# Miniprotein binders against b1l550, part 136

Target 1, 279 residues: b1l550
Amino acid sequence: MRLPEELLERARDIHSEAPSHRIKLDRVGSFGLKVPVEFKGFLLLAEADVWVSLPEGRRGVDLSRQVEAIYELSNPPKDPFSLCREAAISLLEKLNYADSSGVSIRFDAPLQDGESLKYYGVEISSIASDEIINKIRVEILGMTACPCTAELIRAYKSSEIAATHTQRSLGILEVSTKAEHPDPDKLASIIERAMSSPLRTYTKRPDEGGLVIRSLSNARLAEDVVREMIHLFLEEFGHLPEDTHILAAVRSMESVHMHDIYAERSFSLDEIRKEISSH
Short names: E, the ipSAE of ESMFold2; O, the ipSAE of OpenDDE; V2, 0.75 times the mean of E and O plus 0.25 times the DockQ between their complexes.

## First folded at step 11 (miniprotein)

Design md2 (at its last look DockQ between E and O 0.12; V2 from the best seeds 0.00; counts 0 for: pae E 24.6 > 1.5, placed apart)
Fold by OpenDDE base, look of step 11:
Structure md2 (fold): chain B 279 residues (1-279), chain A 94 residues (1-94)
Amino acid sequence: as target 1 above (279 residues)
Amino acid sequence: GEIRVTVEIEKDGKYIRFEYTFTSPEELELALKEIELIIRMLGADRIRITVEASSEEEAERLADEFRELAERLGYDEIEVTREGNRFTVEAERE
């Protein structure tokens, strides 16, 4: 039922009223929007969050304008990096009472795996204020082999190849930078290379065996994986600004335990460089 | 020549079968390691490994390797049968 336009004109602008409590809010917006994006030749439906700050003197945000801002930029579909940045800027322009804005876009990124596709999770964000901060989070599953169990089995049975249990592990890299968003495929690659072996969507028996052998030959603790992720990240992205912030983490879904193993390190590029140079 | 290896494993009533075809020594070496690893990981109660090669001599050599593997893995009953250029190693664990 469309309300008559005449009634809309008589309605007070509730959003522009003074609030009962004069308190600034950091984030007010719409979450879970669906927006099309083009990513590496694929047209994907992504989930998007859009928000702005709300000053203490304003009761509410013009949510319709926020939604309009991102959809205008989403037609025709574009890459999610540009969409995030442009939408964040547009939000500030359209909502002049806001001193900050943000856009987050989430989707499963396709990754070619032989004749099939596998996917990794990606969240691309931009926050605009006096400056623009770009953020990207990548999550991808890999496989880890336990070196402790391998050693136990080796000790028990003299074998060149010690059997060990393997488990799926979720690797996470989150990067916040004033530079352009890092390439998510490169981040995913770093995570996979840091693990004992990657996962495959489609495997033939020889390929499965090969993955297991590779995993066993490269047994790593969750701690090892995180350290390797950091090392590989520095090699690939060491050119980013020194104030770039990184979170590297691994969650190992243990096959022999009811609980998961988790390891993480949060750091700035400046901080970690100083740490490594001191050794 | 082309070597074909068929591995059949039984564990706790589950049956697994996989087949390899090798044309290079490197592939064969990798396959042998893989097969050993799989058997060890599964802790199979019974294994049957069939080797087919271009010559009887080659098949016999490979069968001997698999026999030795079964021995190393702690199987107590090992039987090797021959049908032409096809050798079958059957092993059972008590």
Scores: ipSAE 0.005, ipTM 0.164, lowest interface PAE 11.2, mean pLDDT 83
Fold by ESMFold2, look of step 11:
Structure md2 (fold): chain B 279 residues (1-279), chain A 94 residues (1-94)
Amino acid sequence: as target 1 above (279 residues)
Amino acid sequence: GEIRVTVEIEKDGKYIRFEYTFTSPEELELALKEIELIIRMLGADRIRITVEASSEEEAERLADEFRELAERLGYDEIEVTREGNRFTVEAERE
């Protein structure tokens, strides 16, 4: 039922009223919106969050305008990076009481894997105020081989254990920058190259033993995977602004344990270059 | 085409067996490195490497590669037997 205009005129505009407790809120918005996007020729259904800051003198946010800002720009579906940035700007324009806005978009990105596809996790965001800050997080699974077990096999001359302990590992790169979002495929490539071996979509034979054995020449501690990710990142993206912030991390998931192994490093480009140049 | 490699190792009367499957030159290079590393790591007395190539021409090329691998590992008795698309490298040290 469409409400009569007379009723709307009598109703208070609760959102524009002052609240009982005058406290600024940092993020007020709509979370978990389903938004179609076009990524590298693929049509994907992404999940989006939209928000704005809310000043101390305003009781509520105009929810319909938030949803409107992103959905108007998502029809027809377009590049998620452009959508993210443009929606963040549109939120500030539509919700003129806010001094900042944010948009996050999450999707599974396709990656060629021989004749097949595999997928990796992408989350991008844009935070708009008097400037715009772009953030991207990439998560991709790979395989790591334990060098400690490989050393035990080396020391044990007659061992029937021919391979080291291996596990699936989740590699993470997160970048916050004033520049455009880095290409997620390049970030995923950095993570995979830092690990002992990539994972494959399909192995027709019992190739897991072969993959494990192939990774033996690249047995790496989780700590060294993180260091390699940083090295490769600097080669590819060292040109980004000096205040660009990066997080590099690995979480190893073991089938026989309830506990994960985790390693991480956060840094700015300025910070890490000073650290490396001091040696 | 698909290439299958079976490696059989004997050390001090104990036997170990593992397999590879690959379809690209890059995977072949990695497989050779991995096999060499494992054999050096275990210090094997005898090895037997059986390869099923995707063609007879490929089997001829690969037989040379695996013979060279056995030579790099320092085995003093190396025998290569080929039948069509399949070959076996057997190597033993004293």
Scores: ipSAE 0.000, ipTM 0.082, lowest interface PAE 24.6, mean pLDDT 79
ESMFold2 (binder alone), look of step 11: mean pLDDT 80; pTM 0.782

Design md3 (at its last look DockQ between E and O 0.82; V2 from the best seeds 0.00; counts 0 for: pae E 4.9 > 1.5)
Fold by ESMFold2, look of step 11:
Structure md3 (fold): chain B 279 residues (1-279), chain A 94 residues (1-94)
Amino acid sequence: as target 1 above (279 residues)
Amino acid sequence: GEIRITVEIEKDGKYIRFEYTITSPEELELALKEIELIIRMVGADRIRITVEASSEEEAERLADEFRELAERLGYDEIEVTREGNRFTVEAERE
């Protein structure tokens, strides 16, 4: 049953009241919105979060205005990076009590894999205040092969045949910068090149054997995968602002252990340049 | 008590598919508004909406609602097929 519209004139404006406890909130908004986007010629259904800061003296946020900000800009579907930045700016314009806003957009990005497609995870964000900060996180699966086990088996048999355990590993690159978002395909490529071998959507038996052999020939410690990600990132994106922050990580689902192996390094471009140049 | 909705839409040879599992009238109302909004934002050439309602009576009512939704969206070739508590609305422009 729809309530009478006359109640709107009688009802308190709950959002503009002071709260019982005057505490500032950092993120208040709508999470899990479905938003169609166009990414590199593909039409994708992304998931978006929108939020603003809420000052101590305001009880609630105008949620319908937040949803309007992103949906108005999504008609027709457009590039998710432009949408992310523009929606964050629009939120501050529409909700003048906030001193910051944010938009996150998540989607599975298609990547050409021979005659097929594969997908990798992308999450982008734009946080607007006095300035705008852009963040991107890319996650893609690859194959890793243990070099320690490979060496033990070689020493035991003294043979030309290499053997070790292989497993799926999740590679992660996360970048926060004042520049435009880095290209997610390039980030995904960096992660895949750092692994022992890429993971394919579908392989025929001769191709599957080649992937396994390649993985055995490029056995790498999780620590070295992270180091290679950083090296390749600096080659491709070393031109970004000095205060750009990066997280490079690998989570390996080890086939012979009940637990995962994890390695990570976070740094700013300024910090890593000083570290490398000191040696 | 559950309603399952599958939406498939096509624009310029590109496809999106998404689903809902609905357990309340409020969830249904929100899903219908969201479906209509997504179809408008995409500007879909063709749509296919498959619904499994919780009863035959509900399926009859919802089939009419989804036919009307397709009409509001401007589709002029609309086909509805119903078997018991399940129905499919297929619509295309031109």
Scores: ipSAE 0.180, ipTM 0.672, lowest interface PAE 4.9, mean pLDDT 85
Fold by OpenDDE base, look of step 11:
Structure md3 (fold): chain B 279 residues (1-279), chain A 94 residues (1-94)
Amino acid sequence: as target 1 above (279 residues)
Amino acid sequence: GEIRITVEIEKDGKYIRFEYTITSPEELELALKEIELIIRMVGADRIRITVEASSEEEAERLADEFRELAERLGYDEIEVTREGNRFTVEAERE
């Protein structure tokens, strides 16, 4: 039942009132909005989060204005990078009491894999204040082969290709920068190249065998994968600002164990360059 | 009963498909609003909405709502088809 407009006009603006406790909030907004985006020629339905800061003197945020801001910019659908940046800026303009805003857009990105499509997880974000920070998180599954088990089997039975167990591994790259969002396909490629082999959505038997063989021939620890991810990232994105922050991580879903193996490194470009130069 | 709504929309040769599984009237109301909003934002040339419900009567009622939605949004060619408790609304605009 839509309340009559007259009743709405008489209603106290609760959001503009002083709160009982004068405390600033960092993030107040709507999460899980559905917004269409255009990504590399694909029309996708994404999930979006929008938020702003709330000053200590204001009880609540105008949530309707936040939702309106992103929906206006989503008609017609646009690339998620521009949408994030523009929406973050628009939020600050529409909600003048906020000193910061943010937008996050999540979707499964299509990646061409022969005649089939593979997908990887993407979260694109922008945070606006006195500056704009762009963030991108990419998650993609690959395959790793355990080098330790391979060595044990090799020692036991002489084989040109040592058998070992393989497992699915989730690779993660998260980049925060004042520059433009890095290309998620390139980030996904870095992750896949850092693993023993990529996963394929649809494999024929010969192709499946090839993937396994490649994995066995390129056995890597989770630690190896993370280090390789960092190395490849520096080669591709070393031109980004020095204050760019990176998280590289791998979660290996072990087939032999009931627990997962996890490895990560968080760093700035400046920090990691100094580290590498010192060796 | 459980209601399943499948929405397919096309714009300039681009296609998206999304689904709802509805278990409450409140969820249904929200889904209907979201579907309308998405169609509007995309400016879809073609839409196909399939509704499957526990009863034919419920499915038909929802199909009628989507037909009316298509009309309201300016679609000119609207076709409703039935297969048991499944109704499909297809709409196109010139």
Scores: ipSAE 0.237, ipTM 0.681, lowest interface PAE 2.1, mean pLDDT 86
ESMFold2 (binder alone), look of step 11: mean pLDDT 86; pTM 0.858

Design md4 (at its last look DockQ between E and O 0.01; V2 from the best seeds 0.00; counts 0 for: pae O 11.0 > 1.5, placed apart)
Fold by OpenDDE base, look of step 11:
Structure md4 (fold): chain B 279 residues (1-279), chain A 94 residues (1-94)
Amino acid sequence: as target 1 above (279 residues)
Amino acid sequence: GEIRVTVEIEKDGKWIRFEYTFTSPEELELALKEIELIIRMVGADRIRITVEASSEEEAERLADEFRELAERLGYDEIEVTREGNRFTVEAERE
């Protein structure tokens, strides 16, 4: 049932009213929108969140305008980086009472794996205020081999590369910068290279064996993986602004334990450079 | 005759050892392919492949194949040693 337009005209604008409590809100918006994006030649359906700040003197946000802002920019589909930035800016323009806005777009990014595709998780965000901050989060699964168990087995059997248990590990890189969004494929590559071995969508027998062997040869603690991620990140993205913030993390889904191992480091480029230079 | 191939791969100071026993040419061919793939995937700094066969001639032929493999894989220092019907190919990357 569509309400008559006449009734809509008589209705007070509830959103523009003064709230009962004059309190500013940081984020008000629509979460879980579906928007098409073009990513590296693929048309993907992404999940999007859009929000703005709400001043203390306004009861509610014009949510319809928020939704309109992102969908207008999503047709035709474009790259998610531009979409995030442009939508964030558009939100501030359309909702002039807001002093900040944000857009987040999440999807599984396709990654070529031989004749098939694997994927990594990506979240691309932009926050607009007096400045624009671009954020990207990449999550990709890899494999780690435990060096401790390897050492134990080596000690026991004296001569053979010690069989060790392997587990899937989730690597995470999150970058927040005033520069352009870092390339998510490069971030994914850093994570994979930091682990004992990558995962494959499908393996032939030789490939499977090779992955296991590689893992055994590159046995790493979760701590090792995180440190390697940071090292590789600095090599690839050391040119970013010094105030760029990074989160590097690994969650190892242990095969021999019922719990996971987790390691992380949060830092700015300035901070980590000073730390490394001091050694 | 029975062919035995021992593959030792070193990466970052760690050695991995694999042993294959072949009784048919088809198995041998498959094993050779597997070995190649494994070496490529590991990106080994050094490889040591030992071939033992029923005849010296057969072992030598196989050793030559592994030498060629090492060359194709970009190893610069390749040495082949013989002990009876046992040949060892050692290769290292500069």
Scores: ipSAE 0.000, ipTM 0.164, lowest interface PAE 11.0, mean pLDDT 84
Fold by ESMFold2, look of step 11:
Structure md4 (fold): chain B 279 residues (1-279), chain A 94 residues (1-94)
Amino acid sequence: as target 1 above (279 residues)
Amino acid sequence: GEIRVTVEIEKDGKWIRFEYTFTSPEELELALKEIELIIRMVGADRIRITVEASSEEEAERLADEFRELAERLGYDEIEVTREGNRFTVEAERE
C-alpha cells in the first residue's frame, strides 16, 4: 500500500538529521552496480561501486542520488574511463555535503591473441576532492619457467638437456596518479613481456613447442619478473607525475608446489628514481 | 526456493549476457528493475530472458510478469515458451 503524499510531506528527512554518534564515515555508497560500458568497440557489462564521504553531522547519504550519478552518465553506454571520472565529479556536485567521492569500475578487457581474443582483469577508479586521483589495476596471466629447477638438473649430471617446470603466473600492476589513467593494454603488455612467455588461447603443436622453448630460455624468478615489470614500466610511463604510486606484483601458481609464490614492490616514481640513481 | 535468471541482450550484433540467482522477493524486485534499466540503457534490438523458477506455479506467475516487462519496454514481437518450471521470453524489434 502506498502512503498518502501529504503524510510523506510531513515526514522527517532522516538523512539530513544528526546521528546518535557524531562520527564521520570515509566511504558510504552502493557497491556491485551493473553498468554497461563501451570499451575499444566492445560492449561490456562492468561492475561499479560508487561512494562519498559522510560528515560527522549527517545521519545518512542520499543513496538514490548516488546511483543516479553513474546511471545517468551510462545511457547510452560509453568509455569506462570517462564514465569513471565524470561520475566521481557528478557525485560531489549532487551530494554537496561530501568532501570526497569515489567511483570504481571493474571489467574483463579483451586483448587480441593471434586470431582470437583473451581477457585480462581491469579495475579503474577515480577519487574526487580538491583534485582527482586516478587508479588502475591490471591483472593478466602469463607463463614462467623456474631457473632453480633448471640449475639443479644441469648440476646433477652436467646435463646438456635444458629442463625445468613451467607454470601460470598472475602479474599485477596498480598505478595511482593525478594524470589520466594509463592505457590498460600497455600495462598488460608490460606484465606479459616481463614473464618467460605470454599465455596463448590456442596454439598448434609446433607453436606449443616453440613457446615452451622460449620459456626455458627466459627462465625467471618471481622476484626477477617484478623487477622487469618495474623496468618496463619506467621506460613506458616514467613521464608521469613524480608522486605517482605503483605496485608491481607476481603470484606464481607453482606446478610442483602446494602453495603459491608471491613477490611485490610498491614505490613512487620519485622513490624508485632515487634508488636507481644511487647504483 | 531458488530462482535463476539469464539475460541476453543484443545491440548492433553485440551481445551482453548476465545472470542472477536469488531466493527472496526483494532480490527479484531489484533484479527486475535492474534488468529493465540495463535494457533501456543499451537500447537493445533483441532480448532473451530465461528463468528457472522453483515451481510450476511460480513459473506461470513469473512468465506473465516478464511478458509485461517486455511490453513496457516497447518490443513488437514477444514470444514466451514455458516447460515445467522453466520459461524463456524472447522479444525483438522488426
Scores: ipSAE 0.192, ipTM 0.681, lowest interface PAE 4.7, mean pLDDT 83
ESMFold2 (binder alone), look of step 11: mean pLDDT 80; pTM 0.795

Design md5 (at its last look DockQ between E and O 0.01; V2 from the best seeds 0.00; counts 0 for: pae O 12.6 > 1.5, placed apart)
Fold by OpenDDE base, look of step 11:
Structure md5 (fold): chain B 279 residues (1-279), chain A 94 residues (1-94)
Amino acid sequence: as target 1 above (279 residues)
Amino acid sequence: GEIRVTVEIELDGKYIRFEYTFTSPEELELALKEIELIIRMVGADRIRITVEASSEEEAERLADEFRELAERLGYDEIEVTREGNRFTVEAERE
């Protein structure tokens, strides 16, 4: 039952009241919204989070205005990068009591894999205040082969085939920058190239064999993968601002163990350049 | 006759070897296709393919096919050697 408009006009604006405790909140918003986006020729339904800061003197946020802001910009569907940036800015304009805003959009990005499609996870974000910070997180599965087991088998059996166990590994790159969002396909490519081999959604027997052989030929520790990710990232994206922050990580889902192996490095471009130059 | 094909692949200083044995022409054709696909996928810096057959003529014919394969795959340094009914194709790319 829709309440009569007359009753709504008489209702107190509870959101504009002073709170019982005058405390600023950093993020208040709606999480898990569904918004259409256009990504590389695909129309996708993405999950979105929108939020703003709340000053100490205001009890609540106008959540309806937040939702309106992103949906207005989502029709017609546009690329998620522009949507994030524009929505973040729009939120500050519509909610003038906020000193910061943010938008995050998550979806599975399609990636061509021969006659089929594979996908990687992507989260695109923008945070607006006195400046705009763009953030992108890419997650993609690949395959790693263990060099340690390969050596053990080689030592045990003078086998001409360096057999080892393989496992799926999740590679992660997260970039925060004042520049434009880095290309997620390039980030995904970096992760795949840093692993022993990529995964395939559809494999014929020869293709499967090739992937295994490639992995065996390029056995890498989780630590190796992360270092390679960083190296490749610097080659491709070294032109980004020095204050750009990066997280490179890998989670190896071990096939022979009950636990996973995890490695990560967080760094700024300035920091890592200094580190490499010192060697 | 029995045909044996040994493929050795070197990538980034690592070495892998696999072997095929065929007794029928149909199996051979399939194996050749598989070998090609594997080499393409691996993208090896160096490959060595050894063919052993019941006759020298058959081995030579197969070696020629693998030489051509190496050329198609972009290898620029290709050498073919013979020892009896065994031919070896070695290919390298920069």
Scores: ipSAE 0.000, ipTM 0.176, lowest interface PAE 12.6, mean pLDDT 82
Fold by ESMFold2, look of step 11:
Structure md5 (fold): chain B 279 residues (1-279), chain A 94 residues (1-94)
Amino acid sequence: as target 1 above (279 residues)
Amino acid sequence: GEIRVTVEIELDGKYIRFEYTFTSPEELELALKEIELIIRMVGADRIRITVEASSEEEAERLADEFRELAERLGYDEIEVTREGNRFTVEAERE
């Protein structure tokens, strides 16, 4: 049933009233929206969150306008980065009482892996106010090989046996910047190159042997994987604004341990360059 | 009992697949609204919805609901097939 339109002129506008407690809210929105996107020729069903700030003098958020801001822009499906930024701007336009808005979009990005696909995790966001801040988080699995065990086995058998444990490791890069979002494939590439070897969807015996041999020749501590990620990131993205913030991390699912190993570093470009130049 | 819904959507040779699992009618009602919205946003050429209901009686009732969903979305080539507790709605439009 649809109510008569003339009632709208007589009814109180509950959302525009002042609340009984005049307290600003930082994020009020709709979370877990399913949004179709097109990424590098693939049609994906992403998950999105949308929100705005709510000033102390406004009782409620116009929820329908929030959802409208992203769904109107996602028909037809388009590039998730453009959608994220444009929806954040549209939220401020549609909800002019808000000081800031935010949109996040999460999806599994496909990568060609020989004859098949593999996937890595992507989450992007755009926070709009006087300026726009763009954030991207990339997570991808790779292989690591333990150099400590490799050295112990070498010393025990005087290099007749080349062996160590190998395991899956999850690499993480997170970038927050005033520039446009970095290309997620480049971030994923940095993570994979920092590890001992990439993971493959499937391998034949010669290819599998090659990947294992590569991982043994590139054995790295979790700490050194993080350091290599930072080094490679600076080579590729050192041109970003000085206040760009990065988190680099790895979680290694160690095959001989009952627990995971974790290493992490966060920094701004300004901070890390000063640190490196002080040595 | 538990109901599982698998949705496959095609546009210009590109595909999306997603799933729902429910135990209550309220969850199913929300999922139906969300499925309808997603299909409208994509503008899909073809859809395929597979439902694993908890009984044959429930499958028969739900098959009618999903046929009506396809009709509301404007599909004119709709086929429903059923085997036991499981049914599939396939729909296409020009």
Scores: ipSAE 0.083, ipTM 0.621, lowest interface PAE 6.0, mean pLDDT 84
ESMFold2 (binder alone), look of step 11: mean pLDDT 79; pTM 0.765

Design md6 (at its last look DockQ between E and O 0.73; V2 from the best seeds 0.00; counts 0 for: pae E 11.3 > 1.5)
Fold by OpenDDE base, look of step 11:
Structure md6 (fold): chain B 279 residues (1-279), chain A 94 residues (1-94)
Amino acid sequence: as target 1 above (279 residues)
Amino acid sequence: GEIRVTVEIEKDGKYIRFEYTFTSPEELELALKEIEYIIRMVGADRIRITVEASSEEEAERLADEFRELAERLGYDEIEVTREGNRFTVEAERE
């Protein structure tokens, strides 16, 4: 039912009314929008969230303007980093009553590894207020081998590469910075290098065997993986501002247990540097 | 019955593929709007829309809707092919 344009003009602007309760809201917006983006030469359909703050004196947000802001910037498709940042800024301009805005874009990023194409999860965000904060979250699956079981088997059978159970592990790096978004491919690489071995979607049997052998030869606890992730991150991204915040985490989906193992560390670059220098 | 729609879009040699699965007419209507929006936003040179339905008649009806969509979007070359309960609409801009 297309409501006649005339009825829309006569309709009370409900959004601009005073609310019954004068309370500020931190985030009001549209979630789960589909937007095309260009990423590393690929055209991808991403999911986007857009939001702004709502002052205490305003009943609602102009949601149509929010959607317009991101769609205008998405035609033609552009890189998700610029899209996030520019859309966040545009939201504040279009919605002048808001003191903060945010955009989040999620998609599966293609990663070419030789002849195989694998994917990792990416969420790129920008939050605008008096300053702009850029955030990126990368999630990628790898494989870990348990060193404890390996040691037990080695102790029992004096021979060869100690067989141990392997499990899929999800590695997570989340970075929030006032600088530009870190390269997600580099973050994904850090996670994979920190694990016992990467996962590959399509492996020939010999390649599969190689991955397993590599994993067994590089058995790591979830705790080890997180520490290695942090170490590698500092080597690659130590140039970022000191107030940059990082979350490094691993979730190991245990094959032997019915529960998962989880380890994480949240820190600022300044904090972790001081910690390492004290040892 | 379950309806599956696969949309393939090409622009300047770049390719995007996305799928919809729905069981209700309301979901179909929303999907159609979203598909139209995405195609317009991308400015696709070529589109391929594949519809799978529980019956041939339903699939054909949906294919006709997507043909009409392609026409509205300004595509000049539109071909519809059938394989059982699967219809494919291919469209290209000159």
Scores: ipSAE 0.032, ipTM 0.493, lowest interface PAE 3.4, mean pLDDT 83
Fold by ESMFold2, look of step 11:
Structure md6 (fold): chain B 279 residues (1-279), chain A 94 residues (1-94)
Amino acid sequence: as target 1 above (279 residues)
Amino acid sequence: GEIRVTVEIEKDGKYIRFEYTFTSPEELELALKEIEYIIRMVGADRIRITVEASSEEEAERLADEFRELAERLGYDEIEVTREGNRFTVEAERE
């Protein structure tokens, strides 16, 4: 039901009042908004969250102005990274009672895979206050081949047989920084290169054989996938601010086990440099 | 009764497809607002909305609502085809 708009002149502004209990809130906003974005020439339908802090002296948030802030900036559809940062800044400007704001944008990013496409998960956010902090999380599936089983089979036979079990593994890189968001395709590439082999959406028999041979020649433990991800990350992104925080992780869906294997490491750039230099 | 809505939109040769599933009139009203927002912000040249209603009477009523949506969005060529519980609204402009 829609009520007459002229009632706005007569109605009490509930949101600007003081609450009965004066308690600050960290995040008040709208979650799960659908927002069209343009990413590297693709038109994608992303999911967005927007929020602001609410001071202890204000009863409510102007939700319509909050949602309008991101919708105004999304016309026409544009780069999700610019949208994320600009919307977070716009929220603080429009809702001047807040001391911080945040925007998150989630989408499945396309990657060229021969003549077809595959997709990987991206979530970005920007949190604005006196400064802006940018976060990106990339998740992509790859293939891992077990080196322990490969070694057992080699030792049991004359080493003429190369075999092991393979499985899907989910690689994760998450970066929080005061710099611009890292390019998600580069993060996805780091994860895939750390795996035994990439996954393909479609292969023909000769190409499928090549993927299997590659995976066997690059057999890796989940722990070593994480170590390789960190190594490759430092090569490409070691120039980021020293207080940049990274999470590198792998969840392996082991084909011969009842349970998944998980490995992770979190660090700041200054921490990992000191750790490496102590060896 | 479950209602399924499939939305397909086109702008400058780019296509977006998304779906909704509803069980209540309130969910439908919110979805209509979101669909209108997405179509307006994209500036779609062509839309196709396919609805699978839970009854023929519901499909007839919903066909009117989605025709009105296309009219509010400013499309000048609107076609509605219906077979039993299912209908399609197609609209375009240049």
Scores: ipSAE 0.000, ipTM 0.347, lowest interface PAE 11.3, mean pLDDT 83
ESMFold2 (binder alone), look of step 11: mean pLDDT 81; pTM 0.795

